Miniprotein binders against q9bqp7. Designs and how they scored, part 2

Target 1, 240 residues: q9bqp7
Amino acid sequence: VPQNWFPIFNPERSDKPNASDPSVPLKIPLQRNVIPSVTRVLQQTMTKQQVFLLERWKQRMILELGEDGFKEYTSNVFLQGKRFHEALESILSPQETLKERDENLLKSGYIESVQHILKDVSGVRALESAVQHETLNYIGLLDCVAEYQGKLCVIDWKTSEKPKPFIQSTFDNPLQVVAYMGAMNHDTNYSFQVQCGLIVVAYKDGSPAHPHFMDAELCSQYWTKWLLRLEEYTEKKKNQ

## First folded at step 9 (miniprotein)

Design Kd35
Fold by ESMFold2, look of step 10:
Parts: structure tokens; sequence; C-alpha cells
Structure Kd35 (fold): chain B 240 residues (1-240), chain A 81 residues (1-81)
């Protein structure tokens, strides 16, 4: 049980944007500050098992690829993820630039992988937008807020490569989504709130992406876990 | 039951195999059950269970002494459960 329990939803806000909301998706700029980001909180509160498994995986990769090969591999994976997110932001933006979209940005297995998901996405309200929980004092940069099959969601896009035999989510993916949701619902830059989450895992080979929908009850359950991680982070920093 | 995760870094694979064997023996001597040992190049990854946190912490102390004696870098992560 967290010591500083706080509700994920804001009763002062509508779960549907009203007609006076902007028609262009919000993109609140992220600013440097002292308060922690969602990703930093999660990185600094990994279990000892998670730390061990990550270090072992890194060593296996280094043994296979060499140190320089591993660095190149991780740089390439990061670049592919960045380009995937840039492509999705471009696809979901209602305002296209005069310049044609980069054809190579749109020609990837990841984009093919999510096409069936994108058909169910509408009403985009925010893209690559900063959120701040003004009471709990943390920040984040969410990927997307849009309707998925008629439900307004915080949507998080993830990439996965083949031929690895397993695609496993970390425990942290749902925590990241609900942390963004809670922050957005208590951020004065936003006039509406979101009660659902969606994690979309896209595949390099173009195989159909897996959507993981989180209704309000499931989000509340993960929110409790997020609050525990935030509390753990705060306690660790008090002892430094 | 207390789980201990061990990561050891040495200068060579030969040293890694030697310290892996010595660390596993130390764990068993102090009442631990070695769940997994993996040598990956110059690094060793070990999972051990102990009946209590007291026994796990004693192993961690003795392993750090062994690592210091051999000039090895060690990380010992003691977790309940």
Amino acid sequence: as target 1 above (240 residues)
Amino acid sequence: MTVVYVIITVESEEEAREIAERAAELARELGGRVVEVEVLGNRVFIVITFPSREEAERFAEELRKLAEELGARVTVLVEEG
C-alpha cells in the first residue's frame, strides 16, 4: 500500500473532449526540471532480478557481437524506434508539411505491422506531448492520445525485432502508460482526461501488431503499482 | 527464502571459470543452494537461494572478501523472495 495514495482519475474533468477543444493534436513541450521522469523512476526502481537479467542479456550480446558490434546494434535499434515514432507522428498528424513524407520512414515492417491497429485509431488529441503530475511531481512524454475502437486511450508504441523466439513485455510497460495517464489527468495543460490505455507491440517483419487494451479497472490496478515505484524512488533519493 | 544474484567481473575467461567454481563452493558451504551458474566470457552470473536473509548476507560478506583478494569486481544483490 503506497503511503501517498492518490487517485488516477480526476472527477473535475470529462472523459470526452468537448467541442471547444483544439482540432490539432496537442504537443506540449518537455522542459528540463528537477522532478523525475517516468522512465527514470522505473529505471531506478528495477528489482534486483531485473537488474541481473538485464546485465546477463547485455553480456550475452557482447559475447555474440563484440563490444563495438553491440554498441552498433543498440544504436541501430534506437534509431529504428525513433524513426517508427516519427513515422507514426507524421501519419497521425492532420497537418502535413508541404514536403512529401520520407518514403524510407514509411517503408518499414513496423509500419506495416500496425496498419490494422491504425484503422481503429481516430480522434487524435495529443502526439509526443509532455505531461506533468502537479501533485505527485513527476513528468513524462507520452506517445499518443487518441480513440481506439471508440475509447479514448493513452497509446504507447513499442517495437520488437525478429527472429527472437519470445516477445515479452516488461512489467514496466503498463506502469509507464498509467503514469502518463495519471499525469495528464492532473496537468493544467489538458482540459480532458483519459481512462483507458493501449500498448501496441509492432514487429520488424510486418507481422500484425499485438494491441494490449487496458480498461479503467486494469489501469487503476497498475496505478497502485506505479505509486509504489514512485514512493520507492523518492525514498532512495532521500538517502543520498 | 532469500534469493541472491551475483555478477562477477574478472580479466579473463579462465579466471571467470575459476572464481565461478570457488563462489559456488562458498555458497554451498554457507548453506546456499546454487540455482544457476553461467560463465559469459570474463563475467560470471550466479543465482543462489538461502533459507534466511542472515545466511544470504553472510555469503555476500564472504564473497566480497574473496573478490577483493582476487582483484575481481563483484555485485551481490540480496532480494527477499
Scores: ipSAE 0.667, ipTM 0.935, lowest interface PAE 0.8, mean pLDDT 85
Fold by ESMFold2, fold request of step 16:
Structure Kd35 (fold): chain B 240 residues (1-240), chain A 81 residues (1-81)
Amino acid sequence: as target 1 above (240 residues)
Amino acid sequence: MTVVYVIITVESEEEAREIAERAAELARELGGRVVEVEVLGNRVFIVITFPSREEAERFAEELRKLAEELGARVTVLVEEG
């Protein structure tokens, strides 16, 4: 029960596309400021269990790879994720052609992994676009807003080396999605709102990605959890 | 039920195995149930449940004293419900 509850949806906005809407996806630039980001809030409010599991996983990796091997592994995972997001932004941009794309960027196993998902994605409204919740004072950079199987979604793309067939195995990703959704629905840079979420987990070997759809009810449940994390973060910063 | 997560770092795997056993015994003596113990090289990872937060905090205090006496580094994370 957050002390400062706020609704995720904006009753003054429509979730339907407008015939006069622009065909180019929005890309609002992210401005760095003192307002915390979604990922910062989540990182600083990890549960004790999450901290423990992360440290144990790190130790297992270090035993297998060595300290330097683990650092190289971590760097490569980050680079692969960055390349994956760049490729998806390029693929989903309606004005880009193959001449404007790095063909090596498109040859990733992760891109093969998501092909079946991309066939169900249409009506792209935003790509790599900043969101800000002025009332709750947080910012984020969402990956994509588009229709998935006819439902307008905030879509978050993730890479993973382990199968994640259930949403519970995606840790804080649902909180990230709803935080972006709530911010977008109350951000004056956007004229529409979104009630659904989608987390897509892609695999390096090209195995079919796992989609995790979040309807409005599930989003509302995670929104409550996000508000608690944001309150926890705020209280910790007051004590520092 | 209060859950406690313990991470201990020592100088060797042999020391890790020894302090893991001592930490588990201390947890049980103070009313805890040891759910999991894993030794990974020179580090120990333990999950314990206690009937109350008060018992969990007492264990945390005693474990930190044990770790200091043995020259080990310990992190004790008491889960808030």
Scores: ipSAE 0.690, ipTM 0.946, lowest interface PAE 0.6, mean pLDDT 86
Fold by OpenDDE base, last read:
Structure Kd35 (fold): chain B 240 residues (1-240), chain A 81 residues (1-81)
Amino acid sequence: as target 1 above (240 residues)
Amino acid sequence: MTVVYVIITVESEEEAREIAERAAELARELGGRVVEVEVLGNRVFIVITFPSREEAERFAEELRKLAEELGARVTVLVEEG
């Protein structure tokens, strides 16, 4: 049990969209500060097994690609991910925001992969928006807050070269999603609450993306795990 | 059961094979079960299980000594199962 329990959901916020929600998705800039990001917390609190597996994977890749080849591979993966998120932001942004959709950004296997998911996405409330949990002292940049099949979700878009048909195959992504949810639900910049999460795993080959829906119960379960990771991070930082 | 993850880095693949064998032998001598041994170039990846944390920590200490004697870099990650 976390020592510093905090609720994922804010009882003071209505789950019902207030009619006063702006038609324009929120895009709060991430401020760089001493506050750890969700990603940093997760990276610094990896299990020993995860560390071992990651190092072994890296070594295999280095043997296959060489050191420079591995650096290039890593850079390309990062760039592909970035372009995918930029393309999604462009797609999900209101049409009136005349940023000329770079048609080239839309011509990706990842975008093709998520088309069937995008059909079920509506009511976009935030895109690439910063969240801060003041009490728990962490920040994050969420990809999207929108309705998926009529349920308001924090949506996290992931790229993968390997099929991830099960949420368990998404590693710490569920923790990331609930961390964003919990922060958003208590961030004063947001007037609404989210009770659901969605992880979308997009594939480079254009094969149908796997949606991993997280209901309020599953979110609450992962929230407890997130709190434990956050405590571990905090303890590690006090001892440094 | 305690799981020990071992990463050893040496200068050559030949040294890596030698150290891998020695580390595996040491683990067995100290009551460990070697689950996996993989030599990947100049790095060794070993997974060992021990009946207790105490035995795992003893192994970790002896392995660090061995690594120091051989001029190898070793990372030992002890996880309680």
Scores: ipSAE 0.755, ipTM 0.960, lowest interface PAE 0.5, mean pLDDT 91
Fold by OpenDDE base, fold request of step 16:
Structure Kd35 (fold): chain B 240 residues (1-240), chain A 81 residues (1-81)
Amino acid sequence: as target 1 above (240 residues)
Amino acid sequence: MTVVYVIITVESEEEAREIAERAAELARELGGRVVEVEVLGNRVFIVITFPSREEAERFAEELRKLAEELGARVTVLVEEG
């Protein structure tokens, strides 16, 4: 049990979307502060097993690709992920702002992979928007807040070369999603609350993406785990 | 049950095989069960289980000594399961 419990949901915010569909999605810039990002917290609080598995995987990749080949692979994965997010931001942005759709960004297997998910996405409220949890002292950049199948979700888009049919195979991604939810729900820049999460795993070959929907109950379960990771991070920083 | 994750880095694959065998033997002598041993080039990855944390920590200490004697770099990660 976390020592410093904080709720994921804000009782002061109505779950009812304010009737005004914002004509434009929120895009709050990430401020560079001494405040740790969600990603940094998760990276610094990996389990001993996760550290071991990652180092072993890295060594296998280096043996297969060489050191330079592995660097190139890592760079390509990063670039592909970036381009995918840029393409999604372009797709999900209002048409009036999309005068400059780079058609080349839309020609990817990852974009093809998520087409069936995008059909169920509507009511986009935020895109590439910063969130801050002032009390718990962390920040993040969320990919998307939108309705998925009529439920308002924090949506996190992921690229993978391997099938991830189960949420458990997404590692710390559920923690990232709930961290963004908890921050957004308590960030004064946001007037609404989110109770659901969605992880979408897109595939390079264009095969149908796997959606991992997280209801309020599952989000609450992962929120407890997130709080424990945040406490561990805070303790590690005090001892440095 | 306590799980110990071992990462050893040496200069050659030959040294990696040798130290992997020695580390596995040491683990067995100290009451551990070797679950996995993998030699990947000049690095060794070992997973060992111990009945208690105390036995795992004894193994970790003896392995660090062995690594120092051999000029190897060792990372020992002890996780309580």
Scores: ipSAE 0.756, ipTM 0.960, lowest interface PAE 0.5, mean pLDDT 91
Fold by OpenDDE base, fold request of step 16:
Structure Kd35 (fold): chain B 240 residues (1-240), chain A 81 residues (1-81)
Amino acid sequence: as target 1 above (240 residues)
Amino acid sequence: MTVVYVIITVESEEEAREIAERAAELARELGGRVVEVEVLGNRVFIVITFPSREEAERFAEELRKLAEELGARVTVLVEEG
């Protein structure tokens, strides 16, 4: 049980947008402060097993590709992910703000992969927007807040070359999603709250993406795990 | 049960095989069960289980001494199961 419990949901906020909410998705810039990001917290609190498995995987890849080949591979994976997020931001943005869609960004297997998910996405409220949890002292950049099948979700888009049909195969991604939810629900820049999460795993070959929906109950379970990771991070920093 | 993850880095694959064998032997002598050993080029990856944390820490200390004697780099990660 976390020593410092904080709720994921804010009882003072409604799930419905206020009538004053702009039709344009929020895009709050990430301020690089001394405050740790969600990604940093998760990375620094990996289990010893995860560290071991990652180092072993890295060594196997280096033996197969060489050191330079592995660097190139890693750079390409990162670039593909970035381009995919840029394409999604362009697709999900209101048409009036989209002067020039780079048509080349839209011609990817990853975009093809998510088409069936995008059909169920509506009511976009935020895109590539920063969140801050002042009390718990962490920040993040969320990909998307939108309705999926009529439920308001924090949506996290992931690229993979391997099938991930189960949420357990997404590693710490559920923790990332609930961390963003908890921060957003208590960030003064947001007038609404979110109770659901969605992880979408897109595939390079254009095969149908896997959606991993997280209801309020599942989000609450992962929130407890997130709080434990955050406490561990805080303790490690005090001892450094 | 305590799990120990070992990563050893040496200069050559030959040295990696030698140190892997020595590390596995040391683990058994100290009451550990070697779960897996993998030599990947100049690096060794070992998973060992111990009945207690105390035995795992003794192994970690002795392995660090062995690595120092051989000029190897060692990372020992002790996780309580």
Scores: ipSAE 0.753, ipTM 0.960, lowest interface PAE 0.5, mean pLDDT 91

Design Kd35
Fold by OpenDDE base, last read:
Structure Kd35 (fold): chain B 240 residues (1-240), chain A 81 residues (1-81)
Amino acid sequence: as target 1 above (240 residues)
Amino acid sequence: MTVVYVIITVESEEEAREIAERAAELARELGGRVVEVEVLGNRVFIVITFPSREEAERFAEELRKLAEELGARVTVLVEEG
């Protein structure tokens, strides 16, 4: 049990989506401060086995590609991910911003991969929006808050070169999603609550993306794990 | 059971092979079971299991001394199972 227990859901917020479909999705800018990001917390609290496996993988890639080849590979992976998120933001944004759709951004295997998921996405409330949990002292940038199959979700879009048919294969992504949910549910910039998560794994070859839906119960289970990771991060920082 | 993950970085592959052998020998002398040893260019990756944390920590200390003597960089990660 976490020593510093905090609820993922805010009892003061109504579970009912306020019927005011905001005509425009929220886009709160991320403020650079001393507060750790969700990503930083997760990276600094990897298991010793994960650290070892990552370093071994990196060394294998360097031997295969060379140092410069590995840098190029890493840069390309990052760029592809960025372009994918930019394309999704453009697709999910209201039509008035559509005039400047770079048609080249839409011509990707990743965008093809998620088309069947996008058909079930509606009621977009936030896109690329910052969240802050003041009490637990962390920040994040969430990809999307929207309805998926009629359920309001924090949606996290991921790119993968390998199939990830199981949520367990997404590693710390469920923790990232619930961290964003918990922050948003207690961030004063948001008037609504989210109880569900969705991880979408898109593929470069255009094969159908895998959706991993997280109900309120599963979110609560991962929230406990997130709190433990956050405590570990806080303890490590005190000992440095 | 305690698992120890070892990463050693040296200047050459030849040095990596030598230090891998020495590290594996040291682990056995201190009651460890070497699960895997992988030499990847100038870096060595070793997984060792020990019956207790105390034995793992002794190994970590002796390995750090050995690495210092050889001018190698060593990372030792001790995980309790």
Scores: ipSAE 0.753, ipTM 0.960, lowest interface PAE 0.5, mean pLDDT 91
Fold by ESMFold2, last read:
Structure Kd35 (fold): chain B 240 residues (1-240), chain A 81 residues (1-81)
Amino acid sequence: as target 1 above (240 residues)
Amino acid sequence: MTVVYVIITVESEEEAREIAERAAELARELGGRVVEVEVLGNRVFIVITFPSREEAERFAEELRKLAEELGARVTVLVEEG
């Protein structure tokens, strides 16, 4: 049980989509500040075993590819993820035309992978938008807020290479989603709230992406785990 | 029971194999049970269990001294439990 519990939902806000939707998705700019990001908190609160296993995996890759080969591999994985997110923002933005989109940006297995998910996405409320939790003092950059099959969700897009899933766990992905949700629900830049989450895992070969829907109850359960990770992070910084 | 994860980096595979053996012996001398030792090129990955956290911390300090004597880089991760 976290020592500093705080609710994920805001009782002062509607739990239903607001009829006064703006025609343009929100994109709150990320501000330079001293408070930690969601991804930083999660990265710095990995277990000792996870750190050990990750380092061993990296060494295996270095032995296979060479030092420079591994650097190139990791750079390419990062670039693929970045381009995937850029493509999705472009596809979901009502202000862009097909002519303004980079044709190579839209040509990827990852984009093919998510097509069946995108058919069920509508009512885009935010894209690549900053969130801040003033009380708990953390910040994030969420990928998307939109309706998925009629439910307003914080949506997180992930890329995955197959068939090596084991060390590339998604166990922290639900924590990212609920951390963004909690921050958004208490951020004065937003007038609405979201109670559901969606994690979409896309594949390089174009095979159908896996959606992982999170209802309000599941989000509340993961919120407790996020609060513990944030508390652990705060304690570590006191000792530095 | 306290778990310790060890990562050691040296300049060669021959040095890695030598320090792996010395680190394992040090662990046993200080009351540890060596669960796994793997040499991957110039790096060593070791998992050790100790009866108590105090014994695990003593091993961590002695291993850091050994690594300094041999010019090796070491990371010792003592599991909080």
Scores: ipSAE 0.636, ipTM 0.938, lowest interface PAE 0.7, mean pLDDT 86

## First folded at step 10 (miniprotein)

Design Be6
Fold by OpenDDE base, look of step 10:
Structure Be6 (fold): chain B 240 residues (1-240), chain A 86 residues (1-86)
Amino acid sequence: as target 1 above (240 residues)
Amino acid sequence: SPKEELLKLIEELLESVEWLLKEAEELYKMGDPWYALWLARMALDFAEDAARLAEETGNPELIRRAKELIERAKELIEEIERALKK
């Protein structure tokens, strides 16, 4: 049990979207402060087993691709991921920003992969928006807050290459999502709360993306795990 | 020695596979079959890697352990996949 328990959901906020929700998605800039990011917390609190598995994966990939090949592969994966997020932001943004859509960004297997998910996405409230948990003292940049099949979710978009998935992009994803949820639910910049999470894994070959839906119960369970990671991070930083 | 280093690597890999399977089982029990399945598939991949490496050493115990973990991973994958199809 976490020593510093804090609820993931804010009882003071209504679950119902206020009819006065701005037609424009929120985009709060990330302030680079002394406050740790969700990503930093997760990276610094990986288990020895996780670190070993990542290193082993890296070694295997280097053996297969060579060192230069692996560097190129890694660079391409990051670039493709970035382009994919940019394309999604463009797609999910209001039409007025669409005039500058680089058509080339939309012509990706990843975008094709998520088309069936996008059909179920509506009511976009935030895109690439910073969240801060004031009490627990962490920050994050969430990809999207929108309704998925009528349920308001924090949506996190991931890219996967077949046949070799980028292993770093899949570890602790549920913890990342709930960390963003908990932060948003207690961030004064947001007037609403989220109870669900969604991880969407897009595939480079355009095959249908996989939606990992997390209901409120599952989110609460992962939230406990997140709190433990945050405590571990805090303890490690006190000892440095 | 290179052989000792390889043996150590295999042991560490097998321990990591056991950890992955345990985590997958826990997540499955928590009601997240999708993430459990992902971990179980990862466990299988690394267990097969361990088996190959163990075969190179000729150590029958390491080979046996790796094969056992492969089967355990496969069984868990099959169980989760059946649950997801329902």
Scores: ipSAE 0.553, ipTM 0.818, lowest interface PAE 1.1, mean pLDDT 89

## First folded at step 13 (miniprotein)

Design Bf32
Fold by OpenDDE base, second read of step 14:
Structure Bf32 (fold): chain B 240 residues (1-240), chain A 86 residues (1-86)
Amino acid sequence: as target 1 above (240 residues)
Amino acid sequence: SPKEELLKLIEELLESVEWLLKEAEELYKMGDPWYALWMARMALDFAEDAARLAEETGNPELIRRAKELIERAKELIEEIERALKK
């Protein structure tokens, strides 16, 4: 049980977004501060087993691709991920309909992969927006807040390459999502509450993306795990 | 020795596979079969890696343990996949 328990949901906020659908998604910039990011907390609190497995995967990949090949692979994965997020932001942003969509960004297997998910996405409230949990003292940059099949979700978009998925991108994804939810629900920059999470795994080959939906109950369970990781990070920082 | 280092690596890998399987089972019990499935598939991948490395050593015990973990991972994957189809 976390020593510093804090609720994921804010009882002072209504579950229903107020009828004034902001015509424009929120995009709050991430401020550089001494507050740790969700990603940093998760990375610094990986178990010995997680660290070992990641290192083993790296070693295996280097053995197969060579050192230079692995660097190229890593760079390519990162670039593809960025381009995918940029393309999604362009698709989901009502304002960018006016900018010449780089047609090349839209012609990816990943974009093809998520098309069926995008059909169920509506009511975009935030895109690439910073969240801060003032009490728990962490920040994050969330990909998207939107309705998925009529449920308001924090949506996190992931890319996967078959047959060798990038292992780093998937290990703590549920924790990342609920961390963003909890922060947003208590961030004064947001007037609404999110109760669900969605992880979408897009595939390079254009095969249908996998939607991992997390209801309020599952989110609450992962929130407890997140709080434990945050406490571990805080303790580690005090000892440095 | 290089052989001793390899043996140590295999042991650590086997322990990590066991950990992954345990985590997968926990996630499955929590009601997240999708993430459990992902963990179980990861466990299988690393168990197969352990088996290959164990074969290089010729150590029958390590080979046996790796194969057992492969089977456990497969069984868990099948169980979760059946649950997801329902």
Scores: ipSAE 0.619, ipTM 0.862, lowest interface PAE 0.7, mean pLDDT 90

Design Bf52
Fold by OpenDDE base, second read of step 14:
Structure Bf52 (fold): chain B 240 residues (1-240), chain A 86 residues (1-86)
Amino acid sequence: as target 1 above (240 residues)
Amino acid sequence: SPKEELLKLIEELLESVEWLLKEAEELYKMGDLWYAAWLARMALDFAEDAARLAEETGNPELIRRAKELIERAKELIEEIERALKK
């Protein structure tokens, strides 16, 4: 049990978005502060087993691709991910519908992959927006807050290359999502509450993306795990 | 020696596979079938890697252990996949 327990949900906020919510998605900039990001907390609190597995995967990939090939692969994966997020932001942002969408960004297999998910996405409340948990002292940049099949979710978009998935992005994804949820629910910049999470795994070949839906109960379970990681991080930093 | 280093690597890999399977089982119990399946598939991949490496050493014990973990991973994947279809 976490020593510093804090609820993921804010009882002072309504589950229903107020009808007065702006039609424009929020985009709060990330401030560079001494406050750790969710990503940093997760990276610094990886288990020995996780670190080992990642290193082993890297070694295996280097053996197959060579060192230069692996660097190129990693760079390409990163670039593809970035372009995918940019394309999604453009699709989901009502303001960017007026800008000449780079048609090249929209012709990716990843965009094709998520089309069926996008049909179920509505009521976009935030895009690429910073969240801060003031009490627990962490920050994050979330991809999207929107309704998925009528449920308000923190949505995290992931890219996967078959048959060689990039393992780094997948281990702590549920923890990342609930960390963003908990921060948002207690961030004064937001007037609404999220109760669900959604991880969407898009595939390069355009095959249908996989929606990993997390209900309130599952989110609560992962929230406990997140709190433990945050405590571990805090203790580690005190000892440095 | 290079051989000793390889043996150590295999042992560490096998331990990590066991850890992955345990985590997958926990997530399965939590009701996160998708993520449980993902971890179990990862466990299988690394168990197969361990088996290949073990074969290079010719160590029958490591080969046996790796094969056992492969089977455990497959069984868990099948169980989770059955649950996902329901």
Scores: ipSAE 0.695, ipTM 0.877, lowest interface PAE 0.7, mean pLDDT 90

Design Bf53
Fold by OpenDDE base, look of step 15:
Structure Bf53 (fold): chain B 240 residues (1-240), chain A 86 residues (1-86)
Amino acid sequence: as target 1 above (240 residues)
Amino acid sequence: SPKEELLKLIEELLESVEWLLKEAEELLKMGDPWYALWLARMALDFAEDAARLAEETGNPELIRRAKELIERAKELIEEIERAEKK
């Protein structure tokens, strides 16, 4: 049980969008501050088992690709992920704010993969927007806040290359999502709250993306796990 | 020795597989079958790795343990997949 319990949901915020729903998705810039990011907290609080698994995966990949090949692979995966997020931001942005869509960004297997998910996405509230939890003292950059099948969600987009899944990001993805939810729900820059999460895994080959929906109950359960990770991080930093 | 290091690695892999399976079971109980399935599949992959490495060492106990964990991982995957189809 977390020593410093804090709710994921803000009882002072209504789930109903206030009538002044901004027609334009929020894009709050991430301010570089002394405040740790969600990603940093998660990375610094990985279990010995998680670290071992990642290192073993890395070693295997190096054996298969060589050191230079692995560096190239990692760089390409990162670049593809970045391009995918940029393409999604372009797709989900209102047409009036659409800079000239680089048609080349839209021609990817990942974009093809998520098409069926995008059909169920509406009411985009935020894109690539910073969140800060002032009380718990962490920050993050969320990919998207939108309605998925009529439920307002923090959406996190992931890319996967078959046959070798990128293992690194998937273990703590639910924690990342709820961390963003909790921060957003208590960030004064946002007038609304979210109760659901969605992790979408897009595939390079264009195969249908996998949606992992997280309801309010599941989010609450992962929130407890997030709080424990945050406490662990805080304790480690006090002892440094 | 290189052999001792390999044995240690196999043991660490097996412990990691056991941890992954336990976590998958807990996630299944929490109502997250997708994430449970993902962890269980990862557990299977690492258990198979452990089995291959154990065979290289010729340690019958490590081979046995790895094979047992492979079967447990397969069983859990099947359980989760059956639960998702309902």
Scores: ipSAE 0.487, ipTM 0.770, lowest interface PAE 1.3, mean pLDDT 88

